# VHH binders against q9p4d8, part 19

Target 1, 280 residues: q9p4d8
Amino acid sequence: MDFMKPETVLDLGNIRDALVRMEDTIIFNFIERSQFYASPSVYKVNQFPIPNFDGSFLDWLLSQHERIHSQVRRYDAPDEVPFFPNVLEKTFLPKINYPSVLASYADEINVNKEILKIYTSEIVPGIAAGSGEQEDNLGSCAMADIECLQSLSRRIHFGRFVAEAKFISEGDKIVDLIKKRDVEGIEALITNAEVEKRILDRLLEKGRAYGTDPTLKFTQHIQSKVKPEVIVKIYKDFVIPLTKKVEVDYLLRRLEDEEDDDATQKSGGYVDRFLSSGLY
Below, E stands for the ipSAE of ESMFold2; O stands for the ipSAE of OpenDDE; V2 stands for 0.75 times the mean of E and O plus 0.25 times the DockQ between their complexes.

## First folded at step 7 (VHH)

Design k4 (framework vhh_7z1x_3; at its last look DockQ between E and O 0.43; V2 from the best seeds 0.00; counts 0 for: pae E 9.0 > 2)
Fold by ESMFold2, look of step 7:
Structure k4 (fold): chain B 280 residues (1-280), chain A 121 residues (1-121)
Amino acid sequence: as target 1 above (280 residues)
Amino acid sequence: QVQLVETGGGLVQPGGSLRLSCTASGFTFSDYYMNWVRQAPGKGLEWLSGISSSGSTTKYADSVKGRFTISRDNAKNTLYLQMNSLQPDDTAVYFCARVEYSSGWYEFDYWGQGTQVTVSS
């Protein structure tokens, strides 16, 4: 999608295509990470003597990547959410003025700390090749981790775009629930067990295709492939619930913009186009 | 069982008008945003217009803005598309469609069999 053109971001087909690509990217990244051992030293706080830093090797490496990437405008894009917002630096490139698509507080909706915790404690053990260390592959392992974390973050925080679309389409129901602070009611409105089942079934099929297609590059690796059921479990237990948390947190605050003269309210045409952009 | 049935298509001359109808059953029609979508011969699907559940908000693709008018009658579970100033490029199969946003996902989850609109002399 092109974030300089709000109509392409609000295009239902483009949003759908983005979500499908994020699934493929996550599966690919899990398979690439699965070539390494669990390597718990990568995640252990102060395992390595990193100057002037208190944290894990992964924390340090990811924060350095984010600092550099911010200088080339990565985190100016509305769909990029940093794990370490405090390390971002101003760009030396000409500024990009992205039109407002999400509510004014959207960048405050950030669950990356929880994603990082779940990734290191739950996801890595589920996809790693084995439970040991690979001291000669620490850098490569952490680079694969960064790809996994960034793709998970993008998918989960894309829930903000879906929540905005849901608000526009069913706003009257959601407004009443927001006024009541009815978190459970909001969660029920954004939850559909049949839709979740279709998401999980599609992931199972994709995971099988990756594991059985002789033309896939990564099926030629000598290490174990991630079982499709593990990918489905990660989505069911973590990705979907965290996405719903992002949606609920986004929706609970959505009435803040209805009383403000901010860019979201002044640019209502872009929000209105969210439902007008087309079909799959 | 969700069912959407389009009617009102046909052959019309350039500059002419048609009114399409879509009758809905199997769900609470007044709870859903409803849409018109078309597929021209040999092309992909093109979204045309959408209308909020109450009918208070309407949206149009640039290609049809000012010529097409979407409306709904929730008492009759019916969606309408008034098409004026039709051009040959409007020749397509026209569908009404329901959109579903749920669980961090969205899609057009139901639509009808479509009705053919042909604009030619």
Scores: ipSAE 0.011, ipTM 0.451, lowest interface PAE 9.0, mean pLDDT 81
Fold by OpenDDE, look of step 7:
Structure k4 (fold): chain B 280 residues (1-280), chain A 121 residues (1-121)
Amino acid sequence: as target 1 above (280 residues)
Amino acid sequence: QVQLVETGGGLVQPGGSLRLSCTASGFTFSDYYMNWVRQAPGKGLEWLSGISSSGSTTKYADSVKGRFTISRDNAKNTLYLQMNSLQPDDTAVYFCARVEYSSGWYEFDYWGQGTQVTVSS
């Protein structure tokens, strides 16, 4: 997706492709992570004597990655949300002026804390090769975790774009819900059980297909595969709900920009472009 | 089961008018953004118009702007397309389509069987 071309970002085909690729990436990353044991030590606070750092090994490594990535403009991209926004640094590269597609507060929508918590407590136990420690692979394990986390974060926070589109398309109905601060109503509006079922069915199929891929990034003596059912469960129990949370959080604030007459011009083009490009 | 049924198509002379209807069932019609699309012979699908769930917002493709009018009656679960000043290039099968999204997935998820519109002298 090219964020310098807003018309392409809003293209339904491109959005679909992006989401599909995100699914593929997530599944692949889970499979890569499955080569390693759960390695609880990686997630324990102050388990290792990391200089000038208070937190887990994963926290440290992830934050260092984000620090580096920020300098190469990763988080200037509208679809990227950092886990550690406080460590980000200015880029030495020329600034990219992305056109504004989302609401002004979009960068404030961040559920990465919840993602990290759920990942370490619920997802890792489900996808790991075993429950024990692998002292020799702590670094590799953490690296695989970072890939998982970043892909999950991107997928979940992509809900902001969907929310924006929904806001434009629903009109008065969603505005009324927002004014009433009816979270349940908004959630109901953005939920379709049939669509969710299709997503999960697709994931199951992909999980089955990818489970046979011998091309793993990390060569381990014990190769574990992630069960397709586990992938589906993770998506159902965590990815989908967190995505909904992002959408709801985004929508609840959406009228903040409408009060400023000039902000309406930003959103109007999105639905039109989406709708105009929605048919293959 | 979600169902969309288009009606109102037919043969019309250039400059003529038609009104298409789409009757929805199997879902809460008033909750969805609805669309009209068409497919001409040998061509791909073309989006024509969309209308918000409440009907307060309408959008049109440049190709039909000023000629076509989209509307809806939520009480009747019906979508309408008033087509004026029809041209031979408007000959196509016309479909109503529902827009749906969930958990980051956004798409046209349901279509009707379509109704044939033929503009010919």
Scores: ipSAE 0.023, ipTM 0.330, lowest interface PAE 5.8, mean pLDDT 85
ESMFold2 (binder alone), look of step 7: mean pLDDT 84; pTM 0.841

Design k5 (framework vhh_vobarilizumab_d1; at its last look DockQ between E and O 0.01; V2 from the best seeds 0.00; counts 0 for: pae O 14.1 > 2, placed apart)
Fold by OpenDDE, look of step 7:
Structure k5 (fold): chain B 280 residues (1-280), chain A 120 residues (1-120)
Amino acid sequence: as target 1 above (280 residues)
Amino acid sequence: EVQLVESGGGLVQPGGSLRLSCAASGFTFSDYAMAWYRQAPGKGRELVAGIYSGGSTYYADSVKGRFTISRDNAKNTLYLQMNSLRPEDTAVYYCARVEYSSGWYEFDYWGQGTLVTVSS
């Protein structure tokens, strides 16, 4: 997806490709993470004496990654949302001025705390090679976690684009729901059970296909495979619901921009196609 | 410790103007959305205006076009410029730190409030 071309951002083909790639990335990252034990110590607050830091080893490492990534403009991209926005630093690279596609507050929509919590408490136990500690691979484990987390975050927060599309296409109906702060109504409007089922079915197939890849980068030891059913469950129970949450949160605030800019006619054509595509 | 201290309240005639200030301390002010809410006698607390960390603003319908919320991050101060004041604007005004959750504003900290009385 080329964010410098706003007319292409909501292109059906581009969105589909992006979603597919994200899905694949998530599955591969889970497989990579499955090489390691659950390693609860990585997620325990102050388990290790990290200088000038209060938190878990994962929190620290993730925050350091984001600090580095911010300096290379990672979070200038509209589709990237940091877990630790407070540690971000200015880039020394030339600034990229992306055209505005999403609402002005889009960067404030952030459910990463929930993602992190669910990941450590629910997802890791489901995909790990086993329960317990693997002391020799704590670093590798955490690195794999970061890849998982970042890919999940990107996928879930991509719901902002879906939300924007829905807002443009639904017109008065969604506006009325927003004005009434009808969260349930909004959620119902953005939910397509058939599409969700298709996504889950596809994930199952992908899980079966990708789970057999022996070429894992991080471990010389016996490689555990993630069960395809676990991937599906994770998506069903956490990824899809959190994506919906992002969409709802985005939509509830969407009228903030309209009050300021009565005049910005966003092109409805791509939005209609996106909504009709059954991708979400 | 998080502290919010409101100031600028007082008695004003209908049609008059008043500027409220909220001095914030004990946290990174620039990282948080801030808001003003008010409580009139015999009524519940209502959100008047909010300003997000990114600078976007929200206003209650009752104050749109009359009130302006702003912030100075260098001074850790929140402002509410109130113009064209009406008797129905009479209330204790509170400054609040806002945590965004589920599409709505949650107030985790607030000040002691400042009284605004609009009367002829």
Scores: ipSAE 0.000, ipTM 0.213, lowest interface PAE 14.1, mean pLDDT 85
Fold by ESMFold2, look of step 7:
Structure k5 (fold): chain B 280 residues (1-280), chain A 120 residues (1-120)
Amino acid sequence: as target 1 above (280 residues)
Amino acid sequence: EVQLVESGGGLVQPGGSLRLSCAASGFTFSDYAMAWYRQAPGKGRELVAGIYSGGSTYYADSVKGRFTISRDNAKNTLYLQMNSLRPEDTAVYYCARVEYSSGWYEFDYWGQGTLVTVSS
């Protein structure tokens, strides 16, 4: 998909292809993180005397990573969502003018606080090589954590693009649910249990394949194996529910963008920006 | 029971045109996004074009400007107008119903397909 071409972003084939790559990326990142013990010192607030900073080693490292990457336009891309929005800085590179695809409030739909909490408390213990500390591996461990967190964030917040596509496809039915603030009705509309089961079954197969693929030699190290059932559990218990939360939160506000219809009449006609974005 | 039945395939010369139809039954057609996929011999299925229930369309790069997807909700029928056909368009063309959940798009029902052959 090409975020400079809106029609490619809401293209159902491109969305599916992106989601498949995100699954592979997440699994690969989990396997890479599994080389390390849980290493709880990485996540303890003020475990290390970092100058002029209160937080965990991971908090500090991730915030610095995001501050630097914001200066090279990373968080200008529509599919990048920061964990630490307050540390972002203005880019010194020439601006990229990304066409609008999502609703105007899309950057406010951000569940990274929840992702970070779940990652440190639930995901790390499930994928780590074991309990305990590896004092010589703190930097490498935290870099693997950053890759896991960023791939989880991208996958979960991709729900905003899926929600936009669903809004375009459902017409008056979803408008009525939004007006009634019917969260349960919106959840039902975006849920298909058969599709969810197929996702989990595919993840189980992928987890098994990665564990036996000789091109992933690090995954065959005895200490670094990740059980496929753990990957499935993480998706079932956290990734899927958080994606639905993103979709619901996005949809509940979607009618806010339709209140500006009067401004487009001054330019000689109505513009359906979502049809323009979803065409071709 | 959901049924999708494609028709309109055949043999055509390069530069020619064909119109495919997909008759749908067993579900409320107007509530669903629909798509056309194709499968050349020995290859996987690839997206050709899709249409949302509200009428918005999208196309694979390889067919943009040549193919037009449309729907007639009163007749429960999906169409694909194929113009300026090329030999690489030779494939079995499938009609599919679109579903999505949890950020995932899935095509849960397919027709039996209709063969399009573009040659000399």
Scores: ipSAE 0.000, ipTM 0.364, lowest interface PAE 11.5, mean pLDDT 82
ESMFold2 (binder alone), look of step 7: mean pLDDT 81; pTM 0.809

## First folded at step 8 (VHH; framework vhh_7z1x_3)

Design m1 (at its last look DockQ between E and O 0.53; V2 from the best seeds 0.00; counts 0 for: pae E 15.3 > 2)
Fold by ESMFold2, look of step 8:
Structure m1 (fold): chain B 280 residues (1-280), chain A 121 residues (1-121)
Amino acid sequence: as target 1 above (280 residues)
Amino acid sequence: QVQLVETGGGLVQPGGSLRLSCTASGFTFSDYYMNWVRQAPGKGLEWLSGISSSGSTISYADSVKGRFTISRDNAKNTLYLQMNSLQPDDTAVYFCARVEYSSGYYEFDYWGQGTQVTVSS
């Protein structure tokens, strides 16, 4: 998909392809992180004497990463969502004018605080090589953490694009549920247990392949210990539920951009034209 | 149990027309985005057209725009594909497919058995 070409973004085939590729990135990043021990000092608040900062080493490193990258327009892209919105800086580069594809409030749909909490408390212990420390590898460990967090964030917040596509395609059903503030009804409408099982089965297969394939991007002589079942559990318990939360939060506010009599159509014919060309 | 049954296939001369039907049971048809897909002999699947649950949003693959028309009758739980100006390369098995959304994915989750369309002089 190309975010400069709106017609490609809400194409269901492009959305599915993007989500499948994001699985690959997440699995790769988990395997890279699995080379390190749990390293709890990375996540302990004020473990290191960082000047003028109250937080963990990971918090500091990620916030600095985001500050620098915001200045080169990373968070101007519609599919990038910051963990630390308060540290972002104005860019000194010419502005990129991305076409507006998502609802006006899309930037307010941000579950990165929850992702960070779950990552440090649940995901790291599940994928780490062991429970100890590797004092000489703190920086490399935290850089691997950043890659994991960013790929998780992108995958989970991609739910905003999927929710917009669902609203346009099946808005009649969703509009009634939004008017009633029926959170459980929206959750049920976006949930299918058979599809979720297919996702988990695919992840199990990929986890087996990537964890044993010497062509994966990591050292040739170090084999990953990440069990495929751990990857599946992380998706089932955290990635899928958080994606649903993003979808529901997005949909509940969707009528803010429309009046009731226009709820089944989108502006400017772009969305109608895009759906007419989609589902390839 | 979800069932999709395609009918209306057959042998047609080039330039001819056929109308395919897909009858649905085991689910609330009016809640679902529905699609037509085909598979030519020895080839992969090709998506052709989709229609929203209310019928208000319709999409076509470039290969069939202007020749094929998708429609639905929610009272009869039936999806239709009107195929005009048929050519030999339209020869394929034609499938009705349901789209479902779950956990951030849109996927075709149920398919019919298909109906054969053969375009030959």
Scores: ipSAE 0.000, ipTM 0.234, lowest interface PAE 15.3, mean pLDDT 81
Fold by OpenDDE, look of step 8:
Order: sequence, then structure tokens, then C-alpha cells
Structure m1 (fold): chain B 280 residues (1-280), chain A 121 residues (1-121)
Amino acid sequence: as target 1 above (280 residues)
Amino acid sequence: QVQLVETGGGLVQPGGSLRLSCTASGFTFSDYYMNWVRQAPGKGLEWLSGISSSGSTISYADSVKGRFTISRDNAKNTLYLQMNSLQPDDTAVYFCARVEYSSGYYEFDYWGQGTQVTVSS
């Protein structure tokens, strides 16, 4: 995705491609994480005496990563959402002026807290090598966690772009639902069970494929691999629902910007662009 | 059950015209983006034209622009493709296809069986 080209950002084909690529990243990160035990100590608040910090080891390490990444403009990118926005620093690099594609409130749409909670409580137990502690690999474990979390966050919050594209494409139908604050209606509009099944089937196949040649990054001793079925379950139970939540939350507020802009030229044609690309 | 049935294909001489129809059933036709695609022998699927649910937005591939016209009658659950100035290169099986969306993924989820169009002298 090239965010300097606003005309391409909401392209349905580009959105799809981005999402598909994110699947690969997430699966890979899960496999990397599967090398390590669940290591609950990494997620316990104040388990370790971290100077000037109140939180878990993961919280600390993730926040430090975000601090560093912020200085290199990571979170200036429209598709990046930090877990710890309070620790972000100014970049010393030249400023990139991304064109505005999303609604003005898009930065307020943030479900990272939920992601973090679900990741530590539900996802880690499903992908970890075991349920116990692994003291020698706490750092590596947390590093792998950060990769997982960041990739999940990006994927889920990408729902903002999806929602914007959907808003443009649906027109009056979605506007009516928004006006009525019909959450169920909006969710229904953005959901197709057959399409979701195909997504999950694809994930299953990808999971299987990744298991054939595991080149693991963090250790030479492979303890475990993520089962393809677990990947599918994670998407089904958490990734897709949270993405929908993001979409719905975004859409419910979408008319706030329309009231201010008299001339919102409904830039129609995103669907048409997708179809014209021949990528079917 | 979702069903799409294409009709109107046949043999035509170069420069001739055909009108294809696609009759939809098993779903709310008026809610969906509809498309015409074709597959020539030994070639991949080619998108030709799309039309929005209301018919307000229409798009064409460059290969058929100016020659083909897409339209729809929602009351009749029917999609049309008027094909003029047909050329031998237009020989293919023509399909109507529905576009569906879910959580950011767009795809053709249903197709008809297709109708054969042959352009030959």
C-alpha cells in the first residue's frame, strides 16, 4: 500500500492484497512465537523490577519498541496504531505529509487494549510450545510477542480503510443504517459467511504450507509449530470479529465528517477500479 | 439457492451484434454489484464490465469500451450486455458474476454456466 497515493489506498483490490499479505505475516509471527513456552511471567504486572515502570515485562518492552519506532516515523503511517501512544517521540527524520484518506477521527479508533488482552489470554496459550515458564528465553519470547501484536494490530485496524471504502461504495444504504445507529445492520452489511469461509480455508492452507519448511528466527531448537487449525480459530474467533468491531466503530461516526463538508463529492468508483484490474 | 443463468449467445459474423441476458435468482439482485466476464479458449478470465446495484455506476474494460453496453433491470432480476461491432477476438464464453464483500475482501462469489459467443466469418 502506497499511502502517498490516496487514489490507491481505498482501492478494493489493493485493500484485499494488503490483507492477504498481512495473513502471511501474522502466520509467520505465530510460528516464531510457537518456539517458546507461554511464559505467563512475561505478562504479569510488576513481575520484574523494571525501573520507573509500572506494568508487565511485555508492556515495557513493547512501549520501548514503540518509542524507538516513533522516532523513525512508523506511527506517522496511516495504517499503524500504537499500543502506548503516550510514549511516542518526535521523529528526527523529515516529515512525511500523507494525504488524508480516512475520516478525521480515525486515530481515535483503537482496539489495541482488547488485542493485547486477547493475545495474552487466548492466543498465546493456543500457539505456545507449552504452558510453563521458560526463564532463559523471556526476552526472545517477548520479542516474538511484539511482532505478533504489531501485525495483529495492523491487520485489525486496517478495518478503518475497509470501512471507508465500504462507506463510499454502499452510499445511501449504509448511511441509513448509520443514522439509525443500527449496529447489527451495519455488521450484517459488512459480513458474508461464504467469503469468510474462504478466508479461513485459505488460512488453513497457508498454515499447512508454512509447516513444511520452518525456518525459525529465534532459536535453533524448534519446540513446536503452530497448528493450522489454531490459526484458523484465532482468525475466526478474534481477528475477524475485532476487525468488524473496528469497521462498525468507524462507520458509526462516519457522518460526523459529512455534516461539516457540504461538498463531499462521493468519490465513487473504487469497486470499478477493483474490477477493472483483472486480478480475479 | 443463488443462481445465475446466461442466455443470448450464439454465432455471429464480424461486425454483428448480440444481446446477452443474465437472470438472477435466490438472492436480492438489486443489492449487488453485477459483472460480465469472459473466457476465451486458452486464455484466462477477462473482466468486461460492471454495474452497481442501482445502475448508477458503470465501468468497462478498455477492450470493449464503446462497443459493449451493460445494463440491468432490477424488477426483472436481469443483467444485460449489448455487444456491438463484434470481432473474432470476442469469441469466448461469457459469464455474469456477482460481487460480494466481507470484512475487506471483495470477490466474485457466484457465476453462471456461461453462454458461448462465437464471432466468425
Scores: ipSAE 0.263, ipTM 0.621, lowest interface PAE 1.3, mean pLDDT 87
ESMFold2 (binder alone), look of step 8: mean pLDDT 85; pTM 0.843

Design m2 (at its last look DockQ between E and O 0.62; V2 from the best seeds 0.00; counts 0 for: pae E 12.6 > 2)
Fold by OpenDDE, look of step 8:
Structure m2 (fold): chain B 280 residues (1-280), chain A 121 residues (1-121)
Amino acid sequence: as target 1 above (280 residues)
Amino acid sequence: QVQLVETGGGLVQPGGSLRLSCTASGFTFSDYYMNWVRQAPGKGLEWLSGISSSGSTISYADSVKGRFTISRDNAKNTLYLQMNSLQPDDTAVYFCARIEYSSGWYEFDYWGQGTQVTVSS
């Protein structure tokens, strides 16, 4: 997706393509993670004496990654949401001025804490090579975790874009629901059981396909493969619900920007840009 | 049962125009985002244009922008595509497609049988 072309960001085809790509990435990352044991020590707070740090080894390593990535403009991208926003550094690269596609508060929509919690408690046990510790691979394990987490985060928070597109497309119906603060109504509006089934079926097929030729990045010894059914379960139980949460949270606040635009006559709102970008 | 029926295709010379219609039945047409897509011989499906339920939001692929115009009549349950300045590369089967949204996905869930458009001298 090209975020420098705002007219394409909310394109339904482009959104779909992006989501499909993210599925592939997530599945691949799960497979990579499956090389290692669950390694609960990686997730235990202060299990290791990390200087000047309070948290788990994963927390530390992830935060360090985000610190580095921030300096290369990763989190300037509209589709990236950090787990540790407090550690982000300024980039030394030239600034990219992305056009605003999402609402002004979009950066405040962040469910990474929930993602992290669910990942360590529910997802890792489902995809790991086995239960228990693997002391020789703690670093590799955590690195694989970071890839999983970041890909999950991106996928789930991509709901913001979908929500924005939905807001634009539905018009009065969604506005009414938002005004009523009807969370159930909004959730119902963004849910189609048949579509979800298709997503899950596709994931099952992809999981099966990818399990046939595992190109493992971190080790030459394949300890385990992720079961396709587990991937489907993870999506069903966690990815989809969290994505819906992001969408609902985004939509519930969406009228805040509309009220401000009406008040400030400021011609430069997203809607105007969206409209001016060839949306007739 | 959900049905989409495309009409209006045919043979046209380069530079010519066609107007496609899609008649919807079996669902509340006015509640759905509708699209035109096409498939050329030996090529994949290409999205061309979409229109929101109310018609307030319209999008075009770059390939057809400025030449094609999408519209809808909800009272008639009909989607339209006005195609102007047709070129040989526009030769394809044109489909009307409904989009459903769920859990961060947009999916084309229903398609018509398509209508053939051939642009040839």
Scores: ipSAE 0.023, ipTM 0.355, lowest interface PAE 5.4, mean pLDDT 85
Fold by ESMFold2, look of step 8:
Structure m2 (fold): chain B 280 residues (1-280), chain A 121 residues (1-121)
Amino acid sequence: as target 1 above (280 residues)
Amino acid sequence: QVQLVETGGGLVQPGGSLRLSCTASGFTFSDYYMNWVRQAPGKGLEWLSGISSSGSTISYADSVKGRFTISRDNAKNTLYLQMNSLQPDDTAVYFCARIEYSSGWYEFDYWGQGTQVTVSS
């Protein structure tokens, strides 16, 4: 997919290909994180004496990474959503002006706070090598956490592209539901249990394949492999429901853009929006 | 119960044209986004084109854009692919496929048996 060519972004085949690749990235990142213990000190607020900061070690490390990444245009891309929008800075690279593919409010659809909460409380315990601490691996553990969080965020928020494609292609049913504010109706429209089962079955097969891949085993030096059923449970209990939430929240507001003279002129990436709103 | 039947394949000379049809039964055809996919000998599946349920949104793979035209007739439960300027590289089995959406992604859930297209001089 090419974000400079809107027709490729809302192409259903390209959307599916992107979602499948993001799925592979998430599985790989879970396997990398699984070599560390749960290490709850990484996530405990003020566990370490970080200068001029109140929060967890992970919060600090992720926020610093996002600050640097924003300067190299990461959060200008339509498919990247920051966990810490308040730390973003303007890029020093030439700006890329992506065509507006999503509704003007798309950057307001952000569930990263919920992702972070679920990741630290539910996902880490499920994929970690064990329940204890590894004091000599705290930095490496948190770096693996960042990769997991960023890939989860990208995958879940890609639901905005899917929702936009659905609205464009079969909008009449959705328009009636939006006007009625029928959240349950929208959720039912976007849900198909048989398709969800096939997705979960594919994840189970991929989790088994990655767990037995000699290249991953030999090159990664993994202490323990993630159980395939854990990957499936994480998708079923968290990734799929959060993606649905993103889609519903996106669709409920979609008729707002039908009132704009030129919705493509209103939104940039997070960096432009937050910097503009915070400049004095 | 869902059935998709492709027809219209055959042997054609380079530069020639063919029109493929896909007749659908066992589901409400007018509710579904429909697609054409092909598989060349010794290669994997290649998505070619898709069309929304109403026909208002159409997409093409770069490899066929400008040469192939997807269309549908919801009254006849039929999907079409007009293929022009055919080349030997277009030789493949061509399938129509239904996409179903759930929980943030689309899946091809039903396929036809395919129709063979052979482009040879």
Scores: ipSAE 0.000, ipTM 0.319, lowest interface PAE 12.6, mean pLDDT 81
ESMFold2 (binder alone), look of step 8: mean pLDDT 83; pTM 0.828

